# VH-VL binders against q9umr5, part 37

Target 1, 268 residues: q9umr5
Amino acid sequence: SYKPVIVVHGLFDSSYSFRHLLEYINETHPGTVVTVLDLFDGRESLRPLWEQVQGFREAVVPIMAKAPQGVHLICYSQGGLVCRALLSVMDDHNVDSFISLSSPQMGQYGDTDYLKWLFPTSMRSNLYRICYSPWGQEFSICNYWHDPHHDDLYLNASSFLALINGERDHPNATVWRKNFLRVGHLVLIGGPDDGVITPWQSSFFGFYDANETVLEMEEQLVYLRDSFGLKTLLARGAIVRCPMAGISHTAWHSNRTLYETCIEPWLS

## First folded at step 18 (VH-VL)

Design yf5
Fold by OpenDDE, look of step 18:
Structure yf5 (fold): chain C 268 residues (1-268), chain A 123 residues (1-123), chain B 112 residues (1-112)
Amino acid sequence: as target 1 above (268 residues)
Amino acid sequence: QVQLVQSGAEVKKPGSSVKVSCKASGGTFSDYAISWVRQAPGQGLEYLGEIIPIWGTANYNEKFKGRVTITADKSTSTAYMELSSLRSEDTAVYYCARTKYDILEGFSDFDYWGQGTMVTVSS
Amino acid sequence: DVVMTQSPLSLPVTLGQPASISCRSSQSLVWSRGNTFLNWFQQRPGQSPRRLIYKVSNRDSGVPDRFSGSGSGTDFTLKISRVEAEDVGVYYCMQGTHEPLTFGQGTKLEIK
């Protein structure tokens, strides 16, 4: 039998967005128990990510307990960060494949039409003043805002991304790394035509340097220091990168070709 | 001078569907979310759901169990609410309303409302 | 769902006298550190609802200063310092902190 699949949605999203994905899974892997978690839907997806992590943890624990052979996670957009954190804090998770579906794994930065509407009175270039304040950190989007021009503020004020990345020292860094390394495979999916994830390489743990030059995963300090296990995962062949062009951000979960190419192979 | 203008009254049979439109003007359509609220005769207000046009995602009150579909057309600055499997208890005035999402200010719900659309469901 | 409970449901008031409406939520409406998304709406007979107050105590533009909102956590109040004839209608509180958004039952303000 196929391992259960747990799906975590993204920002301003809900389980309804995954109706096509469910159909695809049912067609190609009949009998698979797929659970799309309807937590923190809509505006509640703006809640602090650690709050979301706790809520999703409570939901997945029973599912994992009933699946001793393991489960697969499909985590879309912001959900990918939630899932990574989830796997970091859970010392007993049994996740075989962690499929990160167009997630800003190394954070978000820059001006995009998809985000401008959230900041009507502020320029995105100045968003650090908001996001790295206690007020800003009450919102999920700021929890993974990664301003390459204000690295000091990011490292000190980011209450989520800097921590799960191990970029800021904290007492749980070693344990979180150990927990995250329990994952069988990390499947990273994203693409240049996403239009929301900025830079799109963030889905592959690439990100801007201080000059806004995009560096690859292997050039990132988190990789070089293996702060949360990326280097270790890559070394043991556990990281899969699946880039795909021609897919907009809101289409990653409904594209059949994407499913067949990047998702389906890891649902066995 | 922000305005939300809704489509006209509807009379429907049980089991049928109704689709109400809400055209926004006087602002930037994509900067806001559009929500739908209904009010049965002599009753209170009930939230149906909302759409965020810039993202194209809609969220619903689960009470309606998938009978409600909210869509938006950015090119015409129009939001739509479709309610299927109509019942007599669906008879109500349906309102659209605007919501602003602002990370700095938080949520500003329903600062502007449409004029309402009366939907009557009767056999 | 968060249940919003208004009191009273019927509010007869003499012109020129003050009025007060209570709204209680079944859960805290505080968002994380302090944001509280509690709104008050006025619906005059035959009209669409109109927002009066947002985030507990902020008046919308054009709303007379005789209207004021207060409260915190789960207890909120709308006050009218001096009721006028144009204030006749139904008033609703609404929470926007939790999905789905929910309204109070409404308070019908009438002139005695």
Scores: ipSAE 0.859, ipTM 0.924, lowest interface PAE 0.7, mean pLDDT 95
Fold by ESMFold2, look of step 18:
Structure yf5 (fold): chain C 268 residues (1-268), chain A 123 residues (1-123), chain B 112 residues (1-112)
Amino acid sequence: as target 1 above (268 residues)
Amino acid sequence: QVQLVQSGAEVKKPGSSVKVSCKASGGTFSDYAISWVRQAPGQGLEYLGEIIPIWGTANYNEKFKGRVTITADKSTSTAYMELSSLRSEDTAVYYCARTKYDILEGFSDFDYWGQGTMVTVSS
Amino acid sequence: DVVMTQSPLSLPVTLGQPASISCRSSQSLVWSRGNTFLNWFQQRPGQSPRRLIYKVSNRDSGVPDRFSGSGSGTDFTLKISRVEAEDVGVYYCMQGTHEPLTFGQGTKLEIK
């Protein structure tokens, strides 16, 4: 029998968005129990990410308890950050595959046309003033806003991303790293035509330096210092990178070729 | 000066579907959400869901999940709400309304409303 | 769902006198240390609803200053300092803090 699959949705999303993904799983892995968590839908996806982590934690506990052989996570967009935080805070999670589906794992620095409706009066160069304030940190998109030109403000003000990346000292860093390292595989999915995640390499733990040059995962300080276990996971052979061109941000969970190539192999 | 203009009244039989349009003018259609609210005769207001036109994503009140489909056409600045498997209790005026999400200012719900579309479900 | 309870449901008032409508929510409407997304709408007979008040106490443009909103947490009030004939209609409170968005039952304001 197949391990249960838990799906965590993204910004302004809900369980309905995953109907095609559910059909693909049912066809290729019949009998798999798939739960798309119906939490923080629509505007509630803008609630602080720690609030979302707490709510999703409470929802996954009974599912994991009923599946002692393990579960898989498929986590889309900002949902991938929720899931990474879950893996850090849960000292008894039993996740085998963590599938990060076009998630801004190293943060977001983009005000593309697809984001203007959240910031219609501001440009990305000014968003640090909103996001790195106590008010801005009450909204999920600001919890992973990562302005490479204001690194001092990011490191000081980020209530979520800087902490789960181990970029700022905190008392739980060692235990979070230990918990995260219990995952069987980290499957990173994303691509250059996403149109929302900026830089798109954030889905693979790449990000801008101060000159907006993209540094890949292996060039990031958090990787080099092994702050939350990326270097250890890569050395273990536990990180899978599955880039795919030609997929827009809202189409990752409704593309059969993407499913067959990047997701299906990991749903043991 | 945003205006929301809805399609005309509809009379439908039980079991059929209805599709109501909401054309926006005066403003940038991709900068806000379009929400749908209904009001049965002599009754209060009930939220159905919304769409973010630039993303094409919709979010629904769970009560209507599976029966309601909300879409948008950016090229015509028009949102649509389709309700299927109609029942007599779906007889109502259906409104579209604007919501703005600007992180700086927070949520601004239903600051502009359409004129309403009467949908009558009868046999 | 967050239940919004209005009181009274019927509000006959004498022209020129003050009026007050209460709205209570089953949960706090505070958005994480910040805004409280409580709104008031007026629906005149035969018309679409019109927003009067947003975020508890902010009047929309063109709304007379005789309308005011107040409250916090779960308890909110709409006041009309001096009722005029054109104020006849149904008043709804609505919360935007929790999904799904929910309205109160409505308060029908009538001139005695």
Scores: ipSAE 0.753, ipTM 0.866, lowest interface PAE 1.2, mean pLDDT 91

Design yf6
Fold by ESMFold2, look of step 18:
Structure yf6 (fold): chain C 268 residues (1-268), chain A 123 residues (1-123), chain B 112 residues (1-112)
Amino acid sequence: as target 1 above (268 residues)
Amino acid sequence: QVQLVQSGAEVKKPGSSVKVSCKASGGTFSDYAISWVRQAPGQGLEYLGEIIPMFGTRNYNEKFKGRVTITADKSTSTAYMELSSLRSEDTAVYYCARTKYDILEGFSDFDYWGQGTMVTVSS
Amino acid sequence: DVVMTQSPLSLPVTLGQPASISCRSSQSLVWSHGNTFLNWFQQRPGQSPRRLIYKVSNRDSGVPDRFSGSGSGTDFTLKISRVEAEDVGVYYCMQGTHEPLTFGQGTKLEIK
């Protein structure tokens, strides 16, 4: 039988957003238990990511306990950061495939429709004043805001991303790395036409340098220092990169070709 | 200035569906979430769910999740609420209302309401 | 669901006198840091609701300064310093901190 699948949604999402993904899984892997976690729906998706991680952890524990052979995670957009944090903080997780659907794994630095909708008077160049404040860190979108021009503020103020990336000193870094490395496969999905994740290569652990040149995963300090295990995972052959052009941010979980190419092979 | 104008009253039979419209004017439709709230005769207010027309995302009150569908048409600045499998207890005035999600200022819920649409369900 | 409990449910008040409506939530309405999404609405007879106050204490535009809101955590109050004839109606508190959004039962304000 197929391993259970746990789905974690993104910003302003709910379980409804994944109806097509659920149909695809049912057709190709009949009998698979798929749970779309109905937590932090709608406006609650703006809650601090550590609060979301705590709640999702409580929800996944019984699912993982009932499936000692392992589970798969499919985590969309902001949800991919929640899932990566779960892999770090859970010393007893049994995740085989972590499937990251267009998630801002190295952070976000873009003037997008979401930015203008949530911050109508701000631009990416001055958003660090809000996001790297105690007020801003109360909201999830700021927990992964990554301004390449204010690295010192990011490193000091990020309550979430800098910690799970091992970019800021903390006493749990070694344990979190050990836990993360127990994942079977890390499946990275994203593409140049996403339109929201900026740079889109953040979905593959790429990000801007100080000149806004995108450095790929293997050029990032967190990779080179192996701060949370990326270098070890790549050497182990556990990282799968599945880029796909022509898909907008809201369509990753409703594109049949994307599912068949990038997701289906990993739902053992 | 800002107005939310709803479609007219409906009389429906049990087991059928109703679709109520909410047309926004004044301001930018895509800048807001549109929510639906109902009020049964002599009773209080009950939230049904919302849509964010900019992104097409929806969030439903679990009580109604299997029966309510909220949609939007950005080109006409109109939101719709459809309630299926109607029962007599669904007899109520149905309101649309809007929310502004502004991180700096905080959420501004239901600052404008539609005039309401009476839906009567009787056999 | 967060239960919002209003007291009293019926509030007869003498014209020109103060009125006070209590609203209690079954759990904290503090978002995560300090923001609290507690709202008050007025529904006059035969009309749709109108927002009076948002985020506990902010008056909406066109709302007279005789209306004020206060409270924190789980306990909130709407006050009318001097009740006028046009204040007759039902008053609802609503929380926007937790999904789903929920309303109190309403407090019917009447002039004695």
Scores: ipSAE 0.754, ipTM 0.864, lowest interface PAE 1.2, mean pLDDT 92
Fold by ESMFold2, look of step 19:
Structure yf6 (fold): chain C 268 residues (1-268), chain A 123 residues (1-123), chain B 112 residues (1-112)
Amino acid sequence: as target 1 above (268 residues)
Amino acid sequence: QVQLVQSGAEVKKPGSSVKVSCKASGGTFSDYAISWVRQAPGQGLEYLGEIIPMFGTRNYNEKFKGRVTITADKSTSTAYMELSSLRSEDTAVYYCARTKYDILEGFSDFDYWGQGTMVTVSS
Amino acid sequence: DVVMTQSPLSLPVTLGQPASISCRSSQSLVWSHGNTFLNWFQQRPGQSPRRLIYKVSNRDSGVPDRFSGSGSGTDFTLKISRVEAEDVGVYYCMQGTHEPLTFGQGTKLEIK
């Protein structure tokens, strides 16, 4: 009698990417109802994250309603930000485990190979000019771009990340924190060999200071102010950190050792 | 000069599979998505799906999900499309084409096409 | 799926005269303010398609200036100001705003 599992994909992704993860769940937890949400696939994953949150919210409501004992979320890469926003905006969610699979929870600042692919004439030091404009904020990757050298622009221009992190005043911040705190466990997964999430510690709510020195979660202002509930969750024993080396960004959902170590224990 | 060169024509029996190749030259293979489009004789164009080598991701038109597999080999700059459980209505010319996903400039779809590969499904 | 409807489906034209092809989508093709991913392709007999116009009105390199695209939202037009013999073929519109990517039915342009 395992809780249903809802899977939310990342950038340029689709439900196809999770076929191995589905196999692992079926082998170790037979009978588990797993739904990989087939929304905002491919190029549509670049649509504004608030648009994606609304669409995914509509899809998860009937699944959660049919599972009064709770559900689990497995949310990969960009999908982890969508899921965190879902937990904040839904006053009626029943999520037990939120499994954040190599997600840029504190934002993204770098990745030369992927940067060249989406911004072929730009460098990370100049992306703030594009991303912190109204036009740039219409694309999902800019919704979590976090330039540590232009914090004033980030705080004023970010239409998504600065809001869900409670870094900018927002009339819904108190309600969002209350909703997020209803989660049973927050499982953070990532590692130094990811190659895309930069810094990789963003998957654990770590991030650069102005000198590009990585500060851990407990050193972040959002943690110290408990702006959306991280300090409360840690004190409750609800945060699980599961780092794993040797896994590239595209392999997190297809690595059996990672699944058995970091995911399987939380699929009650 | 950018070129997309496809493998030669194929004749297949119903129920079998076909794998068509698309070799890219004159550019960086991983900078683009490679898409597949088909055209039945005397008919219009139909999108099958794409592969994005940089992300290792594939996105398929739902009509073909479960029958189409798109792969890429970065070392040879070659994309492949495999269509299984072939039926007579799968008889078509299969094209590869490329897309550039540029946030600043916008999406540039299918600016270059391969020469096409005729796949005939007959008993 | 977004349905792309072209008219006319057959377009006989006298050399030197203008031609106009309409394309209508079942949904808006606006991605964001300022971007609409509507493309036009030409397929000459026995050849692969060739892109003529991208983002509604932008001409690809090597495409003569007698070709122009226009429109917005759900209604788009390809015009050829003066048809030449080399223009014979089938013309397709395609939307790139929504998954899956979809094409119009094609408009066969012929010289009378």
Scores: ipSAE 0.736, ipTM 0.861, lowest interface PAE 1.2, mean pLDDT 91
Fold by OpenDDE, fold request of step 20:
Structure yf6 (fold): chain C 268 residues (1-268), chain A 123 residues (1-123), chain B 112 residues (1-112)
Amino acid sequence: as target 1 above (268 residues)
Amino acid sequence: QVQLVQSGAEVKKPGSSVKVSCKASGGTFSDYAISWVRQAPGQGLEYLGEIIPMFGTRNYNEKFKGRVTITADKSTSTAYMELSSLRSEDTAVYYCARTKYDILEGFSDFDYWGQGTMVTVSS
Amino acid sequence: DVVMTQSPLSLPVTLGQPASISCRSSQSLVWSHGNTFLNWFQQRPGQSPRRLIYKVSNRDSGVPDRFSGSGSGTDFTLKISRVEAEDVGVYYCMQGTHEPLTFGQGTKLEIK
């Protein structure tokens, strides 16, 4: 039988967004038990990501316990960060494939429609004043806001991304790295036509430097220092990068070609 | 002025489907979320779900999942609510309402409502 | 789901007298960032609901100052200082802190 698949949604999403994905999985892998976790749906997805991690942990623990052979995670957009954190805090997870579907793994910094929608009176250049305050950190979107022009504020005030990245020292950094390295494969999916994830390379752990030049994963300090295990995972062939053009942010979970090319190979 | 104008009354048989429309004017459609709320005769208000046209995301009340579908057309500034497998208990006035999500100002739930659409389910 | 309980369900009032409606939530409506999304709606006979109060105590534009909202955590109150004939209708509290959004049973205000 196929390993169970657990799906984690993104900002303002719910299980409805994954109806096509479920169809594709059922067609290509009949009998697969797919669970779309119906937690923190809608506006609840704005709650702090650590709160979400705790809730999702409670939901996945019993699923993993019933699947001793392992499970697959498909985590979309904001959900990809939730899942990475989840795998960092769980010392006994049994995740075979962690599929990060268009997630801002290295954070977000852009004047996107999403940003303007949530912050209609703010620009990305000034959002650091909000997001790096204690109040701002009570919102999920600020938990992975990564301002390349205010790195000091990011490192000191980011209560989520900076921690799971091991960019700020904390007592659990070594343990979290060890836990995350339990993953069989890390499948990174994203593309240049996403329109939301900014820069789109964030889905592949690329990000802006101080001059807003996009650097690749291998140029990032978190990789060079192996702060949470990226270098180790790459070395053992556990990282898969699957870029695809022509896909908008809201289509990653419903594109058949994308599924067949980037997702399906890792569900067997 | 902001207005939400809904489609006319519907009479349906049990087991059939109904689709109600809600056209928004007086503001930027994509800046808001559209929710649907129903009210059975002589009863209170019940939340069905929400769509965010800008994101294309939907969230449904679990009670109606599998039967309710909310969609939106940004080009016409119109939201739709379709309810399938209709039952007599689905007889109600269905309302659309607008919500503004602003992190700084807070969520502004249902600041404007449609005029309501009566849906009668009868054999 | 968060249960919203209103009291009373029927409220007969003499013109010019004050009125008070209580709304209790089964869970705290306070977010970690401090906001509380408790709203009050008025529904006059044969009309759509109209929002009166948002975030516990803020009046919408055009709402008379005789309406006021207060409360915190799980206990909230809508007050009308001097009831007028146009105030006849059903009043609902609604929470927007937890999914799914939920309403109170409604309080029917009538003139004696």
Scores: ipSAE 0.931, ipTM 0.959, lowest interface PAE 0.5, mean pLDDT 97

